# VH-VL binders against q9rc53r339to534, part 2

Target 1, 196 residues: q9rc53r339to534
Amino acid sequence: AQTHEFSNKLNTISGFLQLGKIDEAVDFIQKERKIQQEWIHFFIERVNDPTVSAVLLGKISQAQELGIDVDIDPSSQLLTPLQERQQELLVTMIGNLLENAFDALLASGIENKKIYISFTDMGDDFIFEVEDNGPGIPPQLMESIFEEGFSTKEGTHRGFGLALVKKAVHELGGAIFLEEGELGGACFVLTIPKHE

## First folded at step 11 (VH-VL)

Design I2
Fold by ESMFold2, look of step 12:
Structure I2 (fold): chain C 196 residues (1-196), chain A 118 residues (1-118), chain B 107 residues (1-107)
Amino acid sequence: as target 1 above (196 residues)
Amino acid sequence: EVQLVESGGGLVQPGGSLRLSCAASGFTFSNYHIHWVRQAPGKGLEWVARISPSGGYTRYADSVKGRFTISADTSKNTAYLQMNSLRAEDTAVYYCARGGFRWPFDSWGQGTLVTVSS
Amino acid sequence: DIQMTQSPSSLSASVGDRVTITCRASQSIYSYVAWYQQKPGKAPKLLIYAASSLESGVPSRFSGSRSGTDFTLTISSLQPEDFATYYCQQHYSWPRTFGQGTKVEIK
């Protein structure tokens, strides 16, 4: 998936150059390099797990292709070592929460699509939060969004992402729930105890 | 050295307005949350508002919603609390404090007194 | 809102005494409790966060503990500079809330 994203960016640069827009091509390259370097610096300083860092970087790249602006709260930290099973399930849960946010935003008509990610390891539990500025969760659906096979779409399509997250977090002895966030859309919170 | 310096307190009549400032130094301002916490004379501590300066995200205590506005200028490393429609019960020392996502308040200013009376 | 019920409201103690202050949260806040010390005319100072983690530069005679939603600050051997008011605070959910305070006075 990284190769497809890279090819798309090369096409953009090539387009500017073919139209004789050299300054625009240079500006695009400089912005992309700066953004990538800033994210790498953040992850080196704030996230001790390379697998979690890789998943987050990959999802940020995917969001860029989708026209979604992703921010991470700069006070976020994940410096406590993860147990092997915690790492496996956390990366799965992060991926599925972000895909859920992408799907909700892409199905909406919202022009300035935004995701905000926050996490901490300061206490006895890891806390991970993903929120978007999408339509949110209607009150009548709040219980059902975690059930296997749930979907807001009619037809044969079945949703498994949030049910998978709920099963994974419960295996770790934690919980998932919905909170009022900063962006006005959905705000999912994971709590995961550090002990087994 | 981490420092937070409040200013702008004073005496004001009920219904009036004040703007408090919190000048920060010794840390990367945009990497933290800035809070206002107040303490009425002889009373305990009450959280008032928070901003995450890099994104402009804010939260308020119910007692001040609609009357107070927290803001930040990252180019000046300064947070502000605009206080409108002031009431006698807003009389307090106002502290600014540094925090983060689900963090304690790890650094505090010395406070600025706001007195609301006729 | 999460209520933090702190006790006692005041106590008298002598230098060298062991002092214990208790705080109860009205619902689960995991370990996300801080303790602050405040001296007259001064801002609060962070002592303990995440229930039991000692803030840098705070003397080791201060300690914190948790049992469920009950949290305790302990001063193992009270010193002259420890006469102050102490507050617990949950740093888990919005709004952030404080206990009512405990004034520790010279006996």
Scores: ipSAE 0.736, ipTM 0.869, lowest interface PAE 0.9, mean pLDDT 88
Fold by OpenDDE, look of step 12:
Structure I2 (fold): chain C 196 residues (1-196), chain A 118 residues (1-118), chain B 107 residues (1-107)
Amino acid sequence: as target 1 above (196 residues)
Amino acid sequence: EVQLVESGGGLVQPGGSLRLSCAASGFTFSNYHIHWVRQAPGKGLEWVARISPSGGYTRYADSVKGRFTISADTSKNTAYLQMNSLRAEDTAVYYCARGGFRWPFDSWGQGTLVTVSS
Amino acid sequence: DIQMTQSPSSLSASVGDRVTITCRASQSIYSYVAWYQQKPGKAPKLLIYAASSLESGVPSRFSGSRSGTDFTLTISSLQPEDFATYYCQQHYSWPRTFGQGTKVEIK
């Protein structure tokens, strides 16, 4: 099935061709290819779990369709093997955190929407961080956002994903919390013990 | 071999400005974070600033926020620290160091001395 | 900010001695503590990271451990080249913060 992003890219290429702008079409294709290759290269080097890589790649693509720029800290690394349950839940958590960020950013109407992802396996715990440049989360809501059925005045679906994330991370013996990020919005941090 | 080389230190009057450079080699510059860490004479270590050259993301210690600016030129594999409105308490050896997300400082330069005095 | 309380500020020891330096974090930082060695007129050198991981090229007589928010650097048998100042540092949160340092002197 063609994704919306794929369709948009095809439309762009088609547009260039219809306008007789062959060089522009070629350049566009080459740029897209380069970007994709760069991401693939990054994940091959830094992430040993192909499922995690696939999820991240998919979400990056989805973000692009939504007009959200996604970046990953280049020093990020996940080379420690994940247990089966860890993998399953990590994928779930990553997906939900990013969806939550998408929702927040889209609802905010902020220009130049951005998500920054960081992760490491250096310590005894895996750390995964998702930061956006959205409106952030008020201190008074920091606990409530993880509750099931939590609804904000601006959106009815905020919190369901986070509740699932909280449940998942706790199952793994880890934790989820908010930190001060670099982008001014919400910064969610997942910590997952490697051996528990 | 990973190398970081600081330069640009010297004597400056209070309120003056100075620009430090950190030339990096032996690694992919854009894959790491570059930090400035300073040490006043006879004192301990203080983190000053950080940049992720790839994305341009920066962080500063409160003690230097608004006065110092960290930057990087990836084409030159060089990080910079622009220091404005210098104070006597800014007197220190300034080190550049390599790091990453939740990383230690695994490589250090030799340091460059900055002296702020009338 | 996360405070790293390092102790002792100084100690005297002899070659062959077991030396222990402690650092306590003001909050949970998991295992993200590093230890550095600094000699006079030189830049710090990374010894330990992630509380207990030995940096490449560092002698095995150096080791790190964690108990909650307490972190310990141990030199199992002090060598002449080990007389220096040691610093703990958290590499978990911003700003990065160091301990006050421990000067290891010759007894």
Scores: ipSAE 0.778, ipTM 0.884, lowest interface PAE 0.6, mean pLDDT 92

## First folded at step 12 (VH-VL)

Design J4
Fold by ESMFold2, fold request of step 14:
Structure J4 (fold): chain C 196 residues (1-196), chain A 118 residues (1-118), chain B 107 residues (1-107)
Amino acid sequence: as target 1 above (196 residues)
Amino acid sequence: EVQLVESGGGLVQPGGSLRLSCAASGFTFSNYHIHWVRQAPGKGLEWVARISPSHGYTRYADSVKGRFTISADTSKNTAYLQMNSLRAEDTAVYYCARGGFRWPFDSWGQGTLVTVSS
Amino acid sequence: DIQMTQSPSSLSASVGDRVTITCRASQSIYSYVAWYQQKPGKAPKLLIYAASHLESGVPSRFSGSRSGTDFTLTISSLQPEDFATYYCQQHYSWPRTFGQGTKVEIK
């Protein structure tokens, strides 16, 4: 999906140039460079793991193509080194949580689609939070969403990805649960012990 | 040097309104959360409200929901607490504090006294 | 709301004493507890965060520990400047909540 986003941006630039809209092409390039630099500065200061940084940056870019506004709490930090297995599973869990949020928002028809990401390594546990402003999780489904193969008539795929997230976080000795968030939709929280 | 300076405290009648300001310096204002924490005379500490200035997300203690509004102006590096429908139990020193996602309050202002009485 | 039950409410001690203050959370908050010192007429000052992490510039005689939902602030050898009120605070969930404080007085 990273190459598709890159190709779409190149097609946009090419389209402006082919239509003789040189100023618009220049403006588009300048905006893309500025956005990329702002995120790179954040990740250099706040995330001491290139793989986690790359996944988050890729998902932010994917969200923009989908018309979803993704932000990260600027006080977030991940400066504690990850063990290799922690990194692998965390990347998988973040990716699945974000894909489920994308799917839920796209299926919802909500006009102003938002996702908010927050994380910290301040204590003895890593904490990651992914929330959206979608329809949320009805109370009657809360236990079911973590079961493998779960689906809903609304067509969400959260249950498949959430079962994988639950398995991954359990392997790390952590937990996944729902909290009330800033956006009024689903707010998933991961807690992962730093040590066995 | 991280600094938080509160202002706007004073004497106000029950049912009245007051606006507190928290001027921040020595750090990138939009990268942190700003909180209000209050302390009634001779009593303990109570968290009141939080804002994330870059995105405008807010949280309130149940005791102040619907009456207080926290806001921020990132161009002025200043957070505000608009306090309406004030009650005697709102009498306290109000501190401005810096935080973040699941952070402690790592920097505090000097506090400003709000007295609600006839 | 997470209740932070702090004890004792006050204590008297002499310079050089070991002082221990405890705080119990009403539910799991992992390690996300801070300890603050407040002197009369002054704002609180952060001493410890995340249960056991010493804030920069805080003397090493201060330490914190955790056992489950029980948290402890220890001053290994009390100094004259340590006579103050101490508060625990959970910084895990909303609303943020404090213990009611422990006043450490000179004996």
Scores: ipSAE 0.810, ipTM 0.904, lowest interface PAE 0.6, mean pLDDT 89
Fold by ESMFold2, last read:
Structure J4 (fold): chain C 196 residues (1-196), chain A 118 residues (1-118), chain B 107 residues (1-107)
Amino acid sequence: as target 1 above (196 residues)
Amino acid sequence: EVQLVESGGGLVQPGGSLRLSCAASGFTFSNYHIHWVRQAPGKGLEWVARISPSHGYTRYADSVKGRFTISADTSKNTAYLQMNSLRAEDTAVYYCARGGFRWPFDSWGQGTLVTVSS
Amino acid sequence: DIQMTQSPSSLSASVGDRVTITCRASQSIYSYVAWYQQKPGKAPKLLIYAASHLESGVPSRFSGSRSGTDFTLTISSLQPEDFATYYCQQHYSWPRTFGQGTKVEIK
């Protein structure tokens, strides 16, 4: 539930109505309803965890307000039940990976900002990918980006996100990697064993 | 029922071009990945290319990169393989296969034969 | 590229025999191995995915297992329709790669 985005949408509707543009207001409401229905349909069919679904929906809404286009590979699935600790840490890791991607894209000056998410539970491990079309990670920094306090952003306290993800995934017996993705930017991959 | 039907195979000279089609039915085409996999006569299987039709993302085997182009038309539920600068080693039965993010090939077409010969 | 080393290249067996086919990955691919059956003149057919999951409609005499990077397909009691060539395939990494195949022939 993103309060700022909801308020902005209400202001847009009110603006159309104050200008006497009733058809435009109706069209805006119907378009927003259709977009949200498509995401909800995907999540009820492909994701059997309401907390993970809610976090992803919230981040997609946040991205829309930031002008970032987020998509999920439609073959993605998470139907295997998560253990309580897996769920807690996974939602934290997803949130931090997406915030890292938002920050990188917003700082980049790129016009057509994209994030692509893919995940599967087909094997003995859950696999999650989060990638962006930003500048990527230079090879010489690949180990350093997981160290606490690391940041290429000056003047902000944001040096803990990826270190937290590394600690969280290792607690679950999994790993985090960088791989070559579809978008040419950073592509983070999480692997999490289903059973121990 | 899930079906994949390849067409467009035939005899072509070295350096020539050929376009294969894969017509899909029985599933939501844009929700899956489409692959081409080939098998030279009497030989094993070799993955060739993949497309994600919903977003247009592609990947190619090194042996065909720069010469082959995979594409899809979601309005026709059809994937294509444009093969240029064909070589004798491209001679194979070409299969269309269905997959997804880190999935096996769970459905296969019956294949179409491409023969590259002088 | 991940190399999939399959053995044996061929074997001869009788109806009712238990057969095993092995496949080794050159690096970790977790459980992401599929097994396919291919009969002459036909497309490959998925039998097993994710090392041990039986595809829908595949007889229970087929099973798969994993130990590290070693993967095994087992046919518990060979039937006349099982004489075919079998391929392992990793479905984890790009490019997707196959073993060289194992031809199962009548004795």
Scores: ipSAE 0.802, ipTM 0.900, lowest interface PAE 0.6, mean pLDDT 89
Fold by OpenDDE, fold request of step 14:
Structure J4 (fold): chain C 196 residues (1-196), chain A 118 residues (1-118), chain B 107 residues (1-107)
Amino acid sequence: as target 1 above (196 residues)
Amino acid sequence: EVQLVESGGGLVQPGGSLRLSCAASGFTFSNYHIHWVRQAPGKGLEWVARISPSHGYTRYADSVKGRFTISADTSKNTAYLQMNSLRAEDTAVYYCARGGFRWPFDSWGQGTLVTVSS
Amino acid sequence: DIQMTQSPSSLSASVGDRVTITCRASQSIYSYVAWYQQKPGKAPKLLIYAASHLESGVPSRFSGSRSGTDFTLTISSLQPEDFATYYCQQHYSWPRTFGQGTKVEIK
């Protein structure tokens, strides 16, 4: 998936070089590096779990390739250590929620596709939110969307991601639900007790 | 040291407008949320509005929606509350406070008094 | 909106007394409740966050606890400087909401 964006960036660099615009090429590289460094810095400071960081970083990259802008609330924090099973399932849940958001946004055809991620370990429960600016989920479907095989979208092999998330979070003694978010689309909230 | 300093309060007539400022220092402004919380004389605390300066997302209490606008200038580390169509019930000390995602208000300004009276 | 019902509205106590203030949320907000102290003419000061976490610099005589949607602030031994008004606040959902406040007065 990174191949297309990566290829585009390389083509851009190559273009500058072919045109003899060395400074522009260098600037472009530096800009890209800076962006990556900023994300790395954020995760180092705010997330103590490298696996979670890696998954988020990967999804951010994927989003960029899809033309989806991803933000993380800068006050987000995950410094409380996760148990092994918590980590494993959290990664799965995050991946599926973000993939679900990607699908929703791409299907919507809206401009300025946006995902907003927030998380905190402040309370007795971890809270993780994935929000998009897509069409949202109508109230009538807020329970059904978590059923296995349920899908509002065309295509095969859909409707299993959210069901998996629900199963995973329940295994951890937590919950998944929808709330009103910042972006007007779907806002999925995961709550996971720190201690089972 | 984390510091929030409100300014801009004063006396205004009903229907009038006022703009409050909250100057922040001692922390990375864009890494937090800024809130306005007000307190009528002799009354309790009421949350008014929130902004996340990093991306500009705002929230408002129903009591002020359509009349108040919260904004921020990251270059100045300052948040603002534009108050229009002021009412007598808007009379209060207005505090700016620092918060975050699912955070409490961990830092407060000294407050600025807004009096709406004919 | 999430209502925070705080009780009592006021209480009288003496130095050294154990003081308890309660706040009940209208729905589940997990542990996302804060407690503030406010003295006359001053801004509120954060004491407790996330139901039971003591803010840095706050004396250990202050503590918070949770039972379901019931939250409690406890001052184990009231000191002269603790006479003030206290507020609970949920920091879980929008809008942020406060309890009505509890004035702790000198007996």
Scores: ipSAE 0.887, ipTM 0.957, lowest interface PAE 0.5, mean pLDDT 94
Fold by OpenDDE, last read:
Structure J4 (fold): chain C 196 residues (1-196), chain A 118 residues (1-118), chain B 107 residues (1-107)
Amino acid sequence: as target 1 above (196 residues)
Amino acid sequence: EVQLVESGGGLVQPGGSLRLSCAASGFTFSNYHIHWVRQAPGKGLEWVARISPSHGYTRYADSVKGRFTISADTSKNTAYLQMNSLRAEDTAVYYCARGGFRWPFDSWGQGTLVTVSS
Amino acid sequence: DIQMTQSPSSLSASVGDRVTITCRASQSIYSYVAWYQQKPGKAPKLLIYAASHLESGVPSRFSGSRSGTDFTLTISSLQPEDFATYYCQQHYSWPRTFGQGTKVEIK
């Protein structure tokens, strides 16, 4: 999936060059570089787990390819070390929540697709939030969406992601629930105790 | 050193408007949230509004929704509170404070007094 | 809204006394409670965050604890400079809410 966005960017650069638009090409490259560096800098400073950082970076790239704008609350922090099982399951949960958000946003047809990620290790529990500006989750479905096989989406192999997230977070002694967020769509909150 | 400095307080009539400023220094402004918290004379603390300057996301207390607007200028490291349709019950010392995602208010200004009186 | 019920509203104590202030949240807020000290004419000062974490520069005689939705600020040995008003605050959800405050006065 990263290949398409990368290819598109290369094509853009190539296009500028073919048109003799050297300054535009340079500006474009610099802009992309700056964005990448900013993300890297953020993760280096705010996330001490390289695996979590890598997953988030990958998903951010994927989102960009899909035309989804991803923001992370700049005050987000994950500096408390994760246990091995916590790390494994957290990565799984984050991946699935973001995929769920991607699917919801793509299905919605909204033009300005956004995802907002926030996380903190300040308290006794890790908190991770994945929020989108999609249609949200109706109150009647807030429990059902976590059931295995439940899906409002078309296609096969649907309705297992959120169930997996719920199972995973429960294994860690945590919880998953919905809250009102910043964007007006679905806001999934994960809480994971640092120590069981 | 982290510093927040409020300004713009004063006396205003009911129905009037006032704009408060919070000048921040000593930290990366865009990496935090800025809050306004007020305290009526002899009373407790009340959260008023929040902005995330990096994204512009805002939150308001119900008591001020539709009347107050929080904003930020990252180029000036300054947050603002535009207060319209002021009421007597809005009389308070207004503090700006630094926060974050699920953060406490770890830094406060010294506050600026707003008095709404006829 | 999440209510923070703080008690007592006031207490009298002497230097050297152990002082305890409590705050109960109306719902689960995990450990996301802060405690502030405020002296007359001054801005609040953060003492404790996340229920039990001491803010940098705050004396060790201050401590915080949690039991479910009950939160406690403890001053192990009250000092002259500790006479002030204290507030609990939840930093978990919106709107942010404070306790009513506890004025610690000289006995």
Scores: ipSAE 0.887, ipTM 0.956, lowest interface PAE 0.5, mean pLDDT 94

